# VH-VL binders against Phosphate-specific transport system accessory protein PhoU homolog 1, part 27

Target 1, 219 residues: Phosphate-specific transport system accessory protein PhoU homolog 1, of Methanothermobacter thermautotrophicus (o27767)
Amino acid sequence: MEKKYPRILFRKRLKDLRKDMEEVSQKTLKTHKLAVDLLMEYDEEKKEKVIKNSRAIDDMVFNLERKAISLIAAEQPVAGDLRFIEACIKVGSHLKRIGYLAANIAEAAEKLKDEEIPRRPLEDLKHMSDFVQMMLSKGIYAFLDQNMEMARELRHDDDKVDDLFDQTLEHVTRSMFEDKESISYLVNLLFIARFLERVGDRAVSIADRTIFMITCEKP
Key: E = the ipSAE of ESMFold2; O = the ipSAE of OpenDDE; V2 = 0.75 times the mean of E and O plus 0.25 times the DockQ between their complexes.

## First folded at step 12 (VH-VL; framework fv_cixutumumab)

Design k4 (from j1 with heavy chain T57E; at its last look DockQ between E and O 0.74; V2 from the best seeds 0.00; counts 0 for: pae E 3.9 > 2)
Fold by OpenDDE, look of step 12:
Structure k4 (fold): chain C 219 residues (1-219), chain A 119 residues (1-119), chain B 108 residues (1-108)
Amino acid sequence: as target 1 above (219 residues)
Amino acid sequence: EVQLVQSGAEVKKPGSSVKVSCKASGGTFSDYAISWVRQAPGQGLEWMGWIIPIYGEANYAQKFQGRVTITADKSTSTAYMELSSLRSEDTAVYYCARGRYYPYAFDIWGKGTTVTVSS
Amino acid sequence: SSELTQDPAVSVALGQTVRITCQGDSLRNYYATWYQQKPGQAPILVIYGEDNRPSGIPDRFSGSSSGNTASLTITGAQAEDEADYYCNSRDTSGNHVVFGGGTKLTVL
């Protein structure tokens, strides 16, 4: 590779990497939103879109990793630049996993599309999904904007997600007890709750990586 | 502007081998996957394989497995496609292409290299 | 291995809308990519992913997908749109790339 303007090229490559992060982040947010929307109103086309998007996110992240590694190999970045590139790789990994969790949610929602779902468990999951969507957005934007205050809030948010999970678990279990024949499909509500919790965990991880990227300190 | 510059036309005898080169200019090389796609006269596009230069790992279409070798030289930003045991059916334009957004989404193409296999 | 199928030829009147469809099992899991190729030229990327257009591609080109199909739509066909159009995607294994057979678009 012939570098006529090494520093300019390096900065351009970093900028491109950030842009890629923005794009995959937005796609991940959209994909997660589509997936959780399926719980309230199932749509086969949206379900298919979630699946395709999850795989697209995987490809995007794969490309992002190559760019990041290429930058490290070619430019030997240090300090903040290196931390940023490393953060992109780590955050990308979390986004990829979130994409697949969204696909899992979509598949679980499909199992529920023709079933009578009790009101209370469904409301609980809706609340949990909205909250997790918020967390994911917060984590992503904390990273993109390098906002430590926003990133630090995710730890408290995680406690709330745990509470929402416990509440959902209680109400789903109660519904199962009231109608044992419904257990075969209601178990998918618990799967969705668990998937949402995992998405929340990834959001917190993104926030933690952001804090480390900025401060070089373990959160 | 990023370009892929391919080697010149080749005329080969059946049973011989051909090696086509694809040099990236005006941008990064190792960031992307490089695919090789051929097109016989009046026919469609056919994917042959790709390589990830930074990793050095190549993947081939089943049809060409054992007969094609794709390599990359990061120092010269050049990818190579070698096809052995040539036959008349291998007469085609051979393209290299860059996969950017998705490995299979080729946003930059070479101009193609015509390979003619004739006795 | 999987394959993608396209109609070999379609026609559209100038200014009208045409849809070129690609079908294959892998399209249930992966987005299709669309290319335009004119005689003697290399293919040009026109649509990729959900509905992404590269810079320089007119907005009359759009992409969609449903089931095991993907479609390229040209809304308001122009004379310069006459070309061969190819779709590609990952195969069912996800490890290889497969092209459709191509569609010759004639603008009348």
Scores: ipSAE 0.847, ipTM 0.925, lowest interface PAE 0.6, mean pLDDT 94
Fold by ESMFold2, look of step 12:
Structure k4 (fold): chain C 219 residues (1-219), chain A 119 residues (1-119), chain B 108 residues (1-108)
Amino acid sequence: as target 1 above (219 residues)
Amino acid sequence: EVQLVQSGAEVKKPGSSVKVSCKASGGTFSDYAISWVRQAPGQGLEWMGWIIPIYGEANYAQKFQGRVTITADKSTSTAYMELSSLRSEDTAVYYCARGRYYPYAFDIWGKGTTVTVSS
Amino acid sequence: SSELTQDPAVSVALGQTVRITCQGDSLRNYYATWYQQKPGQAPILVIYGEDNRPSGIPDRFSGSSSGNTASLTITGAQAEDEADYYCNSRDTSGNHVVFGGGTKLTVL
């Protein structure tokens, strides 16, 4: 019966790896959303959830990487199967880092919880965070669905993040000039903007890995 | 589905050592950390350590550091836990376990191996 | 403290709701996991990832957490729910695994 269905166990392990990637991807997306929501309305339970989720993502990615390495070592896969397993490792690494960036955003939001944030910088960060959330969603779904069109769109989105960062920097520094007593807490808005930019960079990297998985070519 | 099959009961004298085996069925041994958890009669669960078979690295609870050795044989899909310098308080059921999503959230357990230490 | 603390015993009337708690500093950073153990048997996983129920576990079991405390809730308790319940998580360093002392649930 084994001769009729070769590598049934390998295919089961590959499907399990794919399901695990979906699970950690969804948790990462939810965690980033939760961290961004803290900027608008701080909540201690939500901050604690972001921290717990970032640790959970780390643990899930560690298990995924071991599973992927074990599959390569045991089965010596080739062609598309190898590219998929390699993509899981690389995308997993990006998801782990996004989880920690979400935790960094949550910690910076905590430092702002008792402060009145100027309207314009806050609106800038909300706009930037919404755009980066869209980029992350697009990157994750492009990977899960192996959608090259969606992955290619992300490269164009990256320039917009840089523009949004520059706008945020300008408005935050203007607010600091207008109220020097605010400088010590407003610096946290610049940290958050940089963390968001890094999440955007990671979303682009996920898209690049997805394109390589599909085409075997440098993006 | 994956199953963890453990070796049979052991009766040991104080001062000796015991080595318990845990064989994974279903061909996923190297995918997971394999943990060892013991339970003395009428007592709670106590984590002893784990091994990461693909790396060959073990991690031990501080209480057991120096007395426990956890190893793995990838060719036979078997993990081993050896506890030395046995005392009567080491009388317990010894479980192996592993977790799919989180290495500490054990979704599969062996049936346990009873180790009795008596003079 | 890296220890997880559980009440040693809890009782519930048949059909009523009970909460079993697990408390420890590490639960701020790491998920609690819950196990049911009946006499002479290996533990079984009932809640993982703080609030996820594995397939085959009745929906009367749920998990939650707040601060340093995680809870296992059983609604509509049944006679077969009488068992020992353990939580576990990582310790505060993240390097080891710790279990709570266990809670014996008696269904009256």
Scores: ipSAE 0.407, ipTM 0.790, lowest interface PAE 3.9, mean pLDDT 88
ESMFold2 (binder alone), look of step 12: mean pLDDT 91; pTM 0.939

Design k5 (from j1 with heavy chain A33D; at its last look DockQ between E and O 0.64; V2 from the best seeds 0.00; counts 0 for: pae E 5.2 > 2)
Fold by ESMFold2, look of step 12:
Structure k5 (fold): chain C 219 residues (1-219), chain A 119 residues (1-119), chain B 108 residues (1-108)
Amino acid sequence: as target 1 above (219 residues)
Amino acid sequence: EVQLVQSGAEVKKPGSSVKVSCKASGGTFSDYDISWVRQAPGQGLEWMGWIIPIYGTANYAQKFQGRVTITADKSTSTAYMELSSLRSEDTAVYYCARGRYYPYAFDIWGKGTTVTVSS
Amino acid sequence: SSELTQDPAVSVALGQTVRITCQGDSLRNYYATWYQQKPGQAPILVIYGEDNRPSGIPDRFSGSSSGNTASLTITGAQAEDEADYYCNSRDTSGNHVVFGGGTKLTVL
């Protein structure tokens, strides 16, 4: 019969925490993609899936945080192990909020489902959503692979999101002035743009946590 | 890997209390919610509440609020459910169960503790 | 009364496909989870997260959801699949757990 040592059990628990991070990260990526796809073509089943997934992400992050706290309390990890566990808590919090932002995007898209969206604002949001999805993927994989150079790139990517938000604001506002009866539903495009900008901010925050985890310095 | 071992059957008089134990072995007790679910003879499953052992916080179904107390002892990896003011309708099998990934996905169950309330 | 509704009984011929349903408003917002229970035994987890099978559950078991309804599907039903099947989820408030009333599956 083989006996287990405490350090072997600690390493197993750390691997389990990493696996949980990978799983919730992938669900968050998929959920955000589903949400932005609703703007292009609304589908009630996809909207329901986004809502359910956002609740599941919240539960998964809560359980992940509990595991991380339990590891710290029981094992008193030091150095890189402690920084990894701390980063899991912080990144988990960002993933949870991204899940709720995805739900907000889906709700806003539902309000637009029966409307003809002007071509220019729709193209703006498609471009912005694709860019933010790339940022989220980059932030997550930079964290999981502990890739500091990839994490640093996100700071520059954030400047592009700011530009895309400004362009979207101008084009949506122009559409509102050209057809004042559209204002009540076109405001939802501005909400979606704001939600996307906040998802981008969270991706940058994940990158910042990754840099801190690796270097113990503010990036 | 994880097993939940429950205390043995109990026969109780109406108006008394019962305390059922649930000991976790082969796993990490503090990482999961522990729920209590009962099943009266010929009836369905009924959630009673759960505890988050690392925080010591319990959440109770409204039906049992005020009669049930769920606790955990981390040093012995044991959860407890105490039900007071017993009536014949409380005759049931009482299960403990562990949540996985999300709190209500019970992937590991105890074998159950039969509690019989008779006069 | 339960916030999750299941038909109390359903039958399937050996080797055929059966669907067991669970209906409730909370299922629009929360995953359904499925359990199998044989007489005198504790329940076992069959499906979680709508459509995931735990290790050891045969691939003839699958899950799906649409609207306020979740389904457990058993393809190629076998004699050992005869059991009670329960769903659970969060209630509409999100604060508590609720079970459906259970469905007795008879394999003919």
Scores: ipSAE 0.241, ipTM 0.728, lowest interface PAE 5.2, mean pLDDT 88
Fold by OpenDDE, look of step 12:
Structure k5 (fold): chain C 219 residues (1-219), chain A 119 residues (1-119), chain B 108 residues (1-108)
Amino acid sequence: as target 1 above (219 residues)
Amino acid sequence: EVQLVQSGAEVKKPGSSVKVSCKASGGTFSDYDISWVRQAPGQGLEWMGWIIPIYGTANYAQKFQGRVTITADKSTSTAYMELSSLRSEDTAVYYCARGRYYPYAFDIWGKGTTVTVSS
Amino acid sequence: SSELTQDPAVSVALGQTVRITCQGDSLRNYYATWYQQKPGQAPILVIYGEDNRPSGIPDRFSGSSSGNTASLTITGAQAEDEADYYCNSRDTSGNHVVFGGGTKLTVL
């Protein structure tokens, strides 16, 4: 490959990589939001969209990784540039996983669509999902904006997610004891709770990678 | 402007092999996939396979497995498609196309290479 | 392997709207891409990612999807739109590409 303006091209490629990160990030946020919305109001079209989007995110991340590796091979970046590219790869991996977790949530929600779900467990999951959505947004924007203060908050947020999980678990199990016939479908509430917790974990990981990208220190 | 320049027309005997080249200019070769698509006279488009130059990995359509080989030279930004054991049915225009992964699309096409297989 | 199916031919009057549909299982998982091909020319990308138009493609071209189908719509067909239109997508595995059989559009 002949480069007329090597430095300009390099900067352009970095900018393009950032843009790709923004796009896949937004896609992931929207996909997760769609998935959790299914819990409150199921819609088959939205479920299908979540599934399709999860695969789209996978493709986006694959493309991102390829571009990143190509960039490293071609330009041999160092220091902050290299850390940024590496962070993009790592964050991309987390986004990919979040995409598939969203698909899992959507599938679990489908199993609940024709069932009467107790109010309290559903409220707990709604609260948990909202909070995890917030965490995901925070983690992503911390990375995109290189905001260390925001990134550091995610560790505390993770404790709250754990509490919300425990609360959800308690109320779901209580409902199971009240109606044993409901166990077959209520178990999906626990799956969703676990998936949400995992999404939260990925958000924290994104934040940790952001901190490392900026400081070169392990959080 | 990014272009894909393909090698010239080929006339081959049955049982022989043909190797078509596709050179990319004006862009980042390793950021995209290169697919090969052929079109027999009066027929539709048929995907043969693709290669990811940065990884050197290729996938092929089942129909062409064992008979087609797609390679790429990153240093020259050139992709190659070799088709062996040629038959009359392989007479077609062979296109190379640049593939973007998402949104998925062949956004740039070569002008095609006519391959004629005749006894 | 996955396949995509299209009607072999459709016609539309000048200024009218026509929809070309593509059907296949892979379309449940992946967006369709649409190409226009005129005689003696290489295909041209017209719609990708469901409803994205490349630069230079008129806004009368649009894309949509539902279930295992994808559609290319030309709103206000022009004489120059007469061509073959192909849909494609990745197959269900995602490791291959598949084309539809193509649709010949005649503008009357």
Scores: ipSAE 0.451, ipTM 0.783, lowest interface PAE 1.5, mean pLDDT 93
ESMFold2 (binder alone), look of step 12: mean pLDDT 89; pTM 0.930

Design k6 (from j1 with heavy chain N59D; at its last look DockQ between E and O 0.72; V2 from the best seeds 0.00; counts 0 for: pae E 4.8 > 2)
Fold by OpenDDE, look of step 12:
Structure k6 (fold): chain C 219 residues (1-219), chain A 119 residues (1-119), chain B 108 residues (1-108)
Amino acid sequence: as target 1 above (219 residues)
Amino acid sequence: EVQLVQSGAEVKKPGSSVKVSCKASGGTFSDYAISWVRQAPGQGLEWMGWIIPIYGTADYAQKFQGRVTITADKSTSTAYMELSSLRSEDTAVYYCARGRYYPYAFDIWGKGTTVTVSS
Amino acid sequence: SSELTQDPAVSVALGQTVRITCQGDSLRNYYATWYQQKPGQAPILVIYGEDNRPSGIPDRFSGSSSGNTASLTITGAQAEDEADYYCNSRDTSGNHVVFGGGTKLTVL
C-alpha cells in the first residue's frame, strides 16, 4: 500500500468503516421490520426481500470484517481506535445473526399465511415484535452515537422481552389446548417468539459491546 | 481515485502459460476481493475466480479448476492471474475487478489485458 | 453450477422505458448486479443490491427483483444507453459468481 498521507488515510479508513457500519445497521433494522410485518400481513415479495437482505447483510458484514482486519494489520491502532474497530467486528457479527433471524421469522410467517391465527397470540407477538424492534434500534443507535445511557437501558428492556415471551408462550399454549388440530401451524408462533427473543439478546449484546468500547468495563 | 492497472497484451502459443497482473493504485487493496473476468471476442463475461488478499484465499470457477491460479501480493497491492495449458479458446480480454459492496458487485474494473493464443 | 439467462437483444425507442430481465435459481436468494458495457470498454457497475446506484449513474436506471428474476429498468432511454448489459450474482452454492449471457440494447 502506497501511503502518501498515512494519518489522513487512516482517519479516512476509520470513517469509511463507520459508514459501512451505519449502512449495514440500517439494512438490518429495515430487514427485521419487514420480517415482523409479514406476521400481520404476509406478502411474498416482502418475504423474498427479507431473504435477499439477510444474504446481503452477511456479505456486507464479511466486507466490513475484511476492512477492519486490514486496518488493524496496516495501522496497528491502539486504545479507542482499536476498541472501535473491534466493536465494529463484533457488532457486525450480531447484525449478521439478526439478519438470519429475520429470515427465520419470515419463513415462519409464511407457514402461517393461510391459517387462522387466534387474536390473543397474534397481538402478543405484535407487541413483542414492536418492542424488540425498539430494542434493536436502541442498541444500534447507542453504538453509533456512543451513548452509554441508552446502552445501559437495554438490560432493563431485556427483562421486558422475557415477560413478553412468557405471555406469548402462555397464550399460544392455551390456543393449542383449545384446538389441538392447530398445533401443527401454531408452533410457528412459538418459533417466531423465540427468534424475537434472540434478536433482543443480540441488541443487548450490541449495547454491552458499546459500553466496553467506551469504558473498557467488562459487560 | 482508485484504479486497477493491468499488465500489457500477451501473445502466447498453445500449451504455454500466461500471467496477468493487476495493481491497485490510489487506495486500499486488501480491503476487498479481487475477481478475474474474461471476455472472448464477441462473447459475454465469464467469471474465472477471486482472491481475498488479506486472507490469501482464492476460489475458482469449476471450469478453470486446476488450470488457473490467482495470487496476491499485499506489499505491492498487486493481484495475479496465471492460466496454464493455453488453448485457442482462451483468446480473450482478461479483466480484474474489485468487489466492494458485495463480493460479486464489481465497482472498479481494470482496462483489460488482451491475451491471444495462436500457433 | 447455476446459470443466469438474459434475452440476447432488446430495443427501445428514445425516451421510452425498457426492462432487461435476468433469470436464474440463485436470484431467489441473492440480488443481481448489473453492468453496462460499451464496445472496447470495460464494464461499468450500474445497479447492485436492492436498488443501489453508484455515484455517477443516472437515476433513470433502477433495479427490481421478483422470484427467480431480476430486472434492470431504464426509464426514459437515452441514445448513450445503447450498450450491452450484463447481470451477475452468486451462484446457488453462494461461493462463486455467475454472469448472464448479456443483453444488447438498441436505442431507436
Scores: ipSAE 0.881, ipTM 0.938, lowest interface PAE 0.5, mean pLDDT 94
Fold by ESMFold2, look of step 12:
Parts: sequence; structure tokens; C-alpha cells
Structure k6 (fold): chain C 219 residues (1-219), chain A 119 residues (1-119), chain B 108 residues (1-108)
Amino acid sequence: as target 1 above (219 residues)
Amino acid sequence: EVQLVQSGAEVKKPGSSVKVSCKASGGTFSDYAISWVRQAPGQGLEWMGWIIPIYGTADYAQKFQGRVTITADKSTSTAYMELSSLRSEDTAVYYCARGRYYPYAFDIWGKGTTVTVSS
Amino acid sequence: SSELTQDPAVSVALGQTVRITCQGDSLRNYYATWYQQKPGQAPILVIYGEDNRPSGIPDRFSGSSSGNTASLTITGAQAEDEADYYCNSRDTSGNHVVFGGGTKLTVL
């Protein structure tokens, strides 16, 4: 019973908003991957790209937010369309912050570029970064595909990320105790672990917003 | 098919003001920041400021602080740039522009409004 | 003394490759954007996001960046490419927009 013809422009604008959301999501995924790759193999050009990309994500989200608000104000969407537009705003905010967290990871990686990282802390960060990258990918695709089952899997991942952070803290602290001259640069490993934990938290928040968009119920 | 349609050429005396309009077509006015960029004869492009119509907030290049006012009327999808205390060096083509992907990457430009300041 | 610096003029032989550069400290943190302007016309966007080409811009246009320098490269320059080229970006504060002074490209 929907009025097909008067809403052609609205449907075009809504699809355009979705396209913009897909583009910023993909840039955020790529940027986070570039940042975590710097931990394993530092490259100044990649670091510069992460920084520029984080600023670009901020700008893309700003434009996206304006389009979403304009669409609500002009079209007065209802039900599922309104929930999708609202979710784009909330998810966009999370993607913006993930972009800045990626920049923080890249900056910390630069501070470690000339140092030999102890084996155990490095293995911890590799494990944590792989897990968080999976969480971010899953959260983004759960949102874009409106996949509630995938989104629900993420809602329990907070505990695992916290466990991985605690394990990293334990092993970094042991390395500091065994070699106190390394403390000044090893503290950057804790910063990176905290930044990764926050990226994981944002991925869970994207999943929570996805569930709310689909069900209109607080997770 | 989005267009920015600007008001016509103006001739002004020194010390007066000018108000140039920029009307967006296609219902995209509130989606984007609208910038004003001028170009004096034989000179380069110079950003003057922008407005974010949905929020109603404007920001200005330092050079134009106190002389320029950028406003928007959402009901008519029109942005305005008013430049006061005109001088002969304000003779220029004044463009409005907007960015789809990034607010400073202008993918749509108006055709420009020539403002001539002479006695 | 603008925040973005461009050479005022560059020449290229028909069919050859040319690079137009834009330098500024803000380019370490913000993308460069490139515009083509022909006499009596408004500028048109040719490169955004440092290396993305909008629909309708020929493949011979490409963008790149390193450090505080961005470049617009035209491979196989054609007569129709003769124009003024401007870069822009955010300023160093990130709050405003700044243009380079422009580069007049002459195709011989």
C-alpha cells in the first residue's frame, strides 16, 4: 500500500546514504588493517596513510551525518527506514572513533620502530590484533547485511577482548620487570593493547546498534 | 543533475555591500556544506568560508572575518554570501561550491557571479 | 607564502607526461584535491582523496602524495588538457580550506 511514485527520490537518497555508509565502512576496515600491519612491519608511508585516512573518515562521517539528518528532516521517514537512518548516524560515529584509534595505533607503532619487542608481548599483540580485526569485520558486515545472528555473536566478545588485554598486560609487565631499561618503549605495547580493546568495544557497539535497528529493543 | 544556480552580475560602489545567492536544485541543499570561493581577474581561487545549512553554522577564512556573512534559507534551498565595506580589490567572480565525499573536495560549482567594485 | 604552493606554469609536449605539484604542511594530515579550470569557466574536480578520479575524468589523470607534497600526473597529455590546475586541502589547523596558487599548463 505504499505510494510508489512519490517516493522514488526518497528511495534514491536512501540508497545513496547506504552507499556512503559502505564506503566509509570499507575505508575504516582498510585503515585499521594498515595500522595493525605497522606493528609487525613498520613503514613510514603506511603510517602517513593511516593518519590521512583517519582524517578522511572523520570528514566522510561528517558528510554522512548531515545527509542522514537532512533526510529525516525533509522526508519524515517511518518505521524501518527511520531506524536505518538513525543506525547510520550511530555507526558512523563509531567508525569515526575507530579511525582515530587506528591513528593512535600507528603513532604508537612508530615509537617502537627501532626497538626489539620481546617475543611473548609481540605474540600477544598479534593474537589480539587478529581477533579485533575479525570483530571489526564481523560488526561492519553484520550492520551492512543486517545480520542479527552475526551481530549477537559479537555481544559476548567484550569478555574475550578483556581477557586478551589482561594476558597482554601480564606478559608486558613481566618483560618490564626482567629488563627495566625497556620500560619506556614497552609501555607503548600497553597503549596499543588498550587501543585494540577500544576498537573491539566499538565493534560490539556497532553490533548492538544493528540489533536495535532490526528489533527496536535494547540489547 | 544537482545544480547550484547563482544570482546575476552586480556593480557596486566602494564602501557598499553585496549579497550573492546560490540556489541548490534537486533537494540536496541540507546534505552538504556550501562554500564560497572567489577569483579576482587573472588571479587564483580563494576560499572565503562555508555554511552547514542543516545546522545553520558558518565559518570564515581569517582574511574575511568581520566583513563576510554567510547564511542559508532551508525553505528556499538557497545560501547567501554578503560582503561588506567593498573595495576595488573585491572585484572578482564569486563561486559557490559543495563537496559530496569531503566537504573541501568540491564536485559541484555554481557558474559564478561577477561583482565589480568601481566608482 | 600561501599554505599550499604550486609552480605558476608548466609546459608539456603533446602526448608526453607532466606532473603538477602542490606543497604544504597540511598535506601530511589531509588529502589534496585537484581542479581543472578553463578560461571563463568554473573549476571542475579532477582528483579527490589524493588518488580518486570522479566519473567522466579520463584515465590519464592520476594523483599521488608523499610527505607534504601532492602531485597531479597527466600521462599522454592532450590539447584539451591545457588549463589552469589548482590544488586545495584543509589548512594546518584543520578548520578551514586553502587553495594553492594555481599552475597554468600549456600543451605544446
Scores: ipSAE 0.318, ipTM 0.759, lowest interface PAE 4.8, mean pLDDT 88
ESMFold2 (binder alone), look of step 12: mean pLDDT 91; pTM 0.943

